# VH-VL binders against Ras guanine nucleotide exchange factor D (gefD), part 5

Target 1, 231 residues: Ras guanine nucleotide exchange factor D (gefD), of Dictyostelium discoideum (Social amoeba) (q8is19r433to663)
Amino acid sequence: GSNIIAQQITIIDNEMLMAIPPSQFLHKSFSKESKSPQFHDMVSKFNEWARWTSSEILSKEKLVERVVTLSFFIDLAKSCVELGNYNAANAIVGGLNHSSISRLKLTWERLSTKVTQDYDRLLSLFDLSMNYKNYRDEIKSTKAKIIPYLGLFPKDLIAIEEGNDNFTNNNLINTEKFRLLYQTIKKIQSYQQPLFTFKTSEPIKQYLKNISNGLSEEKDFHSISHKLEPR

## First folded at step 10 (VH-VL)

Design s02 (from q02 with heavy chain N59Y L100R, light chain H31Y)
Fold by ESMFold2 at other seeds, look of step 10:
Structure s02 (fold): chain C 231 residues (1-231), chain A 118 residues (1-118), chain B 112 residues (1-112)
Amino acid sequence: as target 1 above (231 residues)
Amino acid sequence: QVQLVQSGAEVKKPGASVKVSCKASGYSFTRYGINWVRQAPGQGLEWMGWISTYSGNTYYAQKVQGRVTMTADTSTSTAYMDLRSLRSDDTAVYYCARDRWYYGMDVWGQGTTVTVSS
Amino acid sequence: DIVMTQTPLSLSVTPGQPASISCKSSQSLVYSDGNTYLYWYLQKPGQPPQLLIYKVSNRFSGVPDRFSGSGSGTDFTLKISRVEAEDVGIYYCMQETQLPYTFGQGTKVEIK
């Protein structure tokens, strides 16, 4: 099952999370890969998880196999959420939401009601409305070890830096701005904890680390999708 | 605290309809769906259906298919169950319960007694 | 639909003694993700049901450790190590492995 694969994905994502020094979140360093290589490694892997999801579904020429594969990735995203890996879960959901996948009406219509229900729950969790309110409430209420959705930290840090002056109207240092920045960075650091629970499967881990080598390019997704379901 | 508060008891004649409300508080209403479960007098629990408070998608038990409509109003954080063409065997306590995903139904309303009698 | 069968349907227990409730499903509750979606609820007199156990053996928040769940496949058990007066009520097993969700008939637990 999907729980074994989710565990290996979580090991990989946590290794990348642990490797990011705090300097890569300072001075908008995350906007340049040369100033934030470890941050960008994790962003790149997020995009690989998404592309992997889309590419695997599109690789299945038979409808029955495509339905099984779509179902597997929904279950995999759920397994990632159960393990606290919201980063990979959101990436997989992004791959499922890709226009070349969402248009596969014959495939989506054949999902079981339970899988359809679980997909709805994944969408509600990662819903963008009210500044990701459902997601933010989820991670705030959870005391277990998590891997947060990485893409939200640059958004938060930019909002703090652009929404606050460095000096008050009285030419004093704006201590509140720097307190907000510090709190956000300390929050990131609080997630940088080792995993001691999961047994590594080295063959699966190496396959997952090199997953892009066998995947279709995103530019080809549309043509493949139309070949599979022309309408 | 997380709470589901339901509308009051109803007495109806056969052939009428009833609409039970379930108001949520203490959490983000769109985060978790709502199950409806009923219990006839002296009987066990019977699942009636589920609604996504996020999308409005529903799934209904076969026994009530065609007679039930479940809705959710995100502006008031309230779910509704509308049961039509009432029969005497619809006499039951109707519960709403929060869908806590893999945890199950973790929070239940107090129940709404619906009595269908001629 | 998956039929859930509980035994016994009624149980009278001396205070402080253990109780055991069996639940059998008409087909495996193991889902393709490897999980088993079997739940236990308690309905105390005059109250709505409350969640006790999720996914076979996990105690829900605030549930005393005298409650434990076990089992696999089609056969499941809820145990109460020492029944107290507050444990009186009707216990239901329930599955969420497939829609529609289904409950067992209930097991009434009373103090004698």
Scores: ipSAE 0.825, ipTM 0.923, lowest interface PAE 0.8, mean pLDDT 91
Fold by ESMFold2, look of step 11:
Structure s02 (fold): chain C 231 residues (1-231), chain A 118 residues (1-118), chain B 112 residues (1-112)
Amino acid sequence: as target 1 above (231 residues)
Amino acid sequence: QVQLVQSGAEVKKPGASVKVSCKASGYSFTRYGINWVRQAPGQGLEWMGWISTYSGNTYYAQKVQGRVTMTADTSTSTAYMDLRSLRSDDTAVYYCARDRWYYGMDVWGQGTTVTVSS
Amino acid sequence: DIVMTQTPLSLSVTPGQPASISCKSSQSLVYSDGNTYLYWYLQKPGQPPQLLIYKVSNRFSGVPDRFSGSGSGTDFTLKISRVEAEDVGIYYCMQETQLPYTFGQGTKVEIK
C-alpha cells in the first residue's frame, strides 16, 4: 500500500536532507550546483518524484489502470503528509497538477469520492496563496519529524536579501537582516534529525532511487496525454 | 483559539427552508473543510455532508441530496447549510464540525436547534 | 452505505471500574492506503460531540490515557480502563473510509 512506499520515500528524502551542510545555504551558495551539491541532489530528487508521478499515470494506456494509478499517487501524497514529509508530498502534488495530467477528465471523473476529497485537501495544503500560508501554518504543528518543502528556503533567503539592505540609513550593519537569515538556517537545521521509525526495504528503496530509468521525458507528456484522452 | 460559532435556534413550518451559519475563527478558514452533522431528538448522530472551504466542492448524504446546499464564504470565514422543503423529521440539532482530515472532526460548533412544526 | 453497529446501547458502570464498547461495521474499514478510518466520539450531556480516538487506536490531543481503542477490519472496541464521573455521555463510533460518513447508534454510559 501507499503507506509502505511513503515510508521509503521519507527514508530517501531524510538521507538527502541530513547530508546538506549549512554552508550550502550561506552566501546564496544554493544558486550554484558546484557550491551546493547536496542541496541540488535533493532538489533533483524532488523533480524526479514529480516526473515519476506524471510519467506513471501517462504510462497507463487503459483507463481503469490509469484511475488506479492516479488514486495511488493521491494516496501516496497523503501518506507523505501524515509522515511529515511535505517535500515529497508537494512534489507528487506538482506531478498531479502538471497540465498533461490535469487535463485527463475521463480519468479524474472516475476517482472515488474519498480520493477526490483527499486531493482537494492536498491542494488546500500546498496552495500558493498568501505566500504558502496554509503550508506554513501546517508545519508549525507538533509533528515530531518534518521533512519540509525544500524549495521554499531559497525563496525565503532571497526575499530576505532583496528586502533588506546590508546597512541601515545610518550606515550601521543591518543586524535585523542577518538575524532573519540565521533564523531561517537554524530552522533548516532543526529539521535535520535522524529518522528512527521505519525499516528499510532494500528492493523498494533501490526502485525509488532509480525511478528515472525508463520514465517518459517531460517533453513527451503532452503528446502522450492527448493520445490517451483526445478532446 | 479555534472556534466554530453557529447561528441561533430556528422554528419553521413544513415546506419552509432554513439556513444555518457556522463562523470559524482561530485558523485559516480555507485550510480545513466543514462537515455538517445532525441529531434528531433522542436519536444518534447523522452525517449530512461535507464542503471544501478551499474549492467549494461538496458531498451530501443521500437522504438530504436535492434539498441541501452547503456553501462557504471565505471573506467572512463562514460556512452555511441551507436545507429546503423541511419536514417534521428534519427537526434536529445541526452541528458544523471542522474536517481535520485523517484526525477526524476535531472542533465542533455549539449546535443549532431547528424545529419543524405546524 | 457502511452500517456501524454498536453494542451495548446502554452501559451502567460502577465508578472506578472498566467499561468496553463494541463497534462492528458492515464491511471492512481498511482502505487501500493501509489505514483504517474508524473514530470514536463522546457526547457529554448538553454538549456537542468531542473527538476521542482517530484511526482505531490513536488518542486525540488532551484525551486521558484511560481511553484506548483497538480492533481491525470490521470489529472495533473502545475501552475505558477506569470510568470516572466525567466520562458520562453517549459514545459513537464513526467511519471515514467511504462517503457517506456513518456513525454507530451510540452507547450511553452512566455511573451507577
Scores: ipSAE 0.833, ipTM 0.927, lowest interface PAE 0.8, mean pLDDT 91
Fold by ESMFold2 at other seeds, fold request of step 12:
Structure s02 (fold): chain C 231 residues (1-231), chain A 118 residues (1-118), chain B 112 residues (1-112)
Amino acid sequence: as target 1 above (231 residues)
Amino acid sequence: QVQLVQSGAEVKKPGASVKVSCKASGYSFTRYGINWVRQAPGQGLEWMGWISTYSGNTYYAQKVQGRVTMTADTSTSTAYMDLRSLRSDDTAVYYCARDRWYYGMDVWGQGTTVTVSS
Amino acid sequence: DIVMTQTPLSLSVTPGQPASISCKSSQSLVYSDGNTYLYWYLQKPGQPPQLLIYKVSNRFSGVPDRFSGSGSGTDFTLKISRVEAEDVGIYYCMQETQLPYTFGQGTKVEIK
């Protein structure tokens, strides 16, 4: 079931999260791969989760198989949310939201009501309105270990850097700016906690680590999608 | 504090309609959907339907399909359940309950008594 | 529709003694994601229902340790290790494995 796959995804994502030193969040280091290789590895894996989702659905020429695959990825994203892995869940939702997938009306209309309901809940959670308000409220209220959506930290840190001068009007150090930066980095570090409850499946983990080897390229998604469902 | 506050009791004649409101507070209204559950006097709980406060999508129990409309107004954080062509066996307490996803229905309104009598 | 059947429908318990409520579903509640969407609610006199147990065996926040859920597939049990006066009410099992969501008939728990 999707719970077992979600556990392995979460192990992989957490290993990458724990490997990121705090220096890679300083001085906008995350904007340069050479200054932030561990951060970049996790971002690349996020994009790989998204591509994997889209590519697997598009690889199913038969409608019945495509419906099963679409249902599986919605269930997988939900399982990731249940485990506190918001990073992978958002990546999978991104793959489901890709225009080449969202246009597959024959496939989407064949989903069960439960799966359709769950997708609605996933979209609600990761809605970008009001600066990801639903997502931010979710992780703020959660006391359990989570893996947060990594892509918001650069956005928050850049907003602090560019929205605040280093010095006040009197040429004194703007301590509020540096307090905000420090609090954000401390928050990131608070998520860097080990997982104690998941059993590793080495075959599944290795498959998931090497997913890119078999994925369709995004440039081909539109053409494949139109061949599958021309209207 | 998370709360769901429902509109007051209603007395209706057969064939009329009723609209029950459910105002949410203490959380982001679009984050969680709303279930409607009713309870006839001395009877158990009956699920009537669900609405997404995010998209407005609905699913209704077959027993009330065609007679019920559930809506959500995000600007007022209020969900509504509109039940038409009322019959005496629609007499019940109507609850709204927050859809906390895999946790279930974690917060319930106080209930709205709807009495249908000629 | 999945039919949920509770046994017993009524239960009279001496304070401090255990209580056990059975819930059986007409088909498996195991969903394809590996979860079992079986829930327990308590409706105390004059109150709306309140969530006790989610996904078979998980106590919801603030629910006392004396409540426990167990079971699998189609057979589920709610246990109260020591019934207190505040536990009086009607207990409902409910499934969310598929729509429509369905409740059991309820089990009324009273103090004798």
Scores: ipSAE 0.827, ipTM 0.925, lowest interface PAE 0.8, mean pLDDT 91
Fold by ESMFold2, fold request of step 12:
Structure s02 (fold): chain C 231 residues (1-231), chain A 118 residues (1-118), chain B 112 residues (1-112)
Amino acid sequence: as target 1 above (231 residues)
Amino acid sequence: QVQLVQSGAEVKKPGASVKVSCKASGYSFTRYGINWVRQAPGQGLEWMGWISTYSGNTYYAQKVQGRVTMTADTSTSTAYMDLRSLRSDDTAVYYCARDRWYYGMDVWGQGTTVTVSS
Amino acid sequence: DIVMTQTPLSLSVTPGQPASISCKSSQSLVYSDGNTYLYWYLQKPGQPPQLLIYKVSNRFSGVPDRFSGSGSGTDFTLKISRVEAEDVGIYYCMQETQLPYTFGQGTKVEIK
């Protein structure tokens, strides 16, 4: 079921998270791949999780199979949240929200009430209102190991850089700016913890590591979607 | 800290309507949905329905379908359950409970006694 | 709808002795993700229900370790290893595997 696949996704995401040195967040290094290769590996995989979600749904020509696949990815995102993998969960939700997927009215209306309820809960968690307030409250309140949504770290670091001068009005070094940067990097490091309880399934892990090899290109999603459910 | 506070007891005649309020505090109201559960005197618990405080989507138990409307007001962090065409067998304590997703119903209101008598 | 049946409906327990409550569902509570959405609640006298156990066997935060849940498929058990005076009340099993959510009839636990 989706629990075993979510575990393997979480192993993969945690390996990438563990590999990012703090230097890749310094001096906006994350804006250039040559200065932040491990950070960009994890961003690339986030985008692969999203594309995988959309591509698999669009690959199902029969309505019944497409409904089962859509249901599976909603359950998978839930399983990721349950394991504390907010990064992969948000990626999958992003794939579900892709315009080529959200337009599939025949598919969406055939979901069970339980799956529809769960999708509503996922949207609530990752709602971007008030600077991701629901998500930020969620990760503040948990003491368990998590894999956070990686995309918020650059946003927070840029806000610190742009919102604070390097020097005070008295032409002294603005130590508060550097304290804020340090706090953010320490928070990232606090998430870089090993997984103790997950068992690797090497066949599933290898499939998940190589999913891009067989996926439809995003540029083709719109035409495939219209073929499946014309207006 | 986290609390659900319900409106006070109601006495109604058959055929009337009742609206029970459930005010949430101590958490982000739109993060978690609300279940409504009732308990007739001396009886067990009966789930009535669920509302998303995020989208306003609802699901109702079949027994009350058509007679119940659940709403949520995000500006006041308050959920409402409106039950119409009351019958004697609607006499119960009505609870709101926070939907903590896969954890279940983790926080409950104090209950609202609704008595339906001629 | 999934029917939840509890036994016994009432029990009197000598303080310090174990208690066991059975809950049976009319169909499997195993969901397609592999999880079983079976819950236990306690309603103490004059209070609203409180969550004890989620997903068969997981104690909710703050629940004493003398409470344990077990079972699979359609058969579930709540055990109290040493009953205390504060454990008096009505125990309910409940399922969230499918809507509508349904409760057992309740088991009243009292001290003798």
Scores: ipSAE 0.833, ipTM 0.927, lowest interface PAE 0.8, mean pLDDT 91

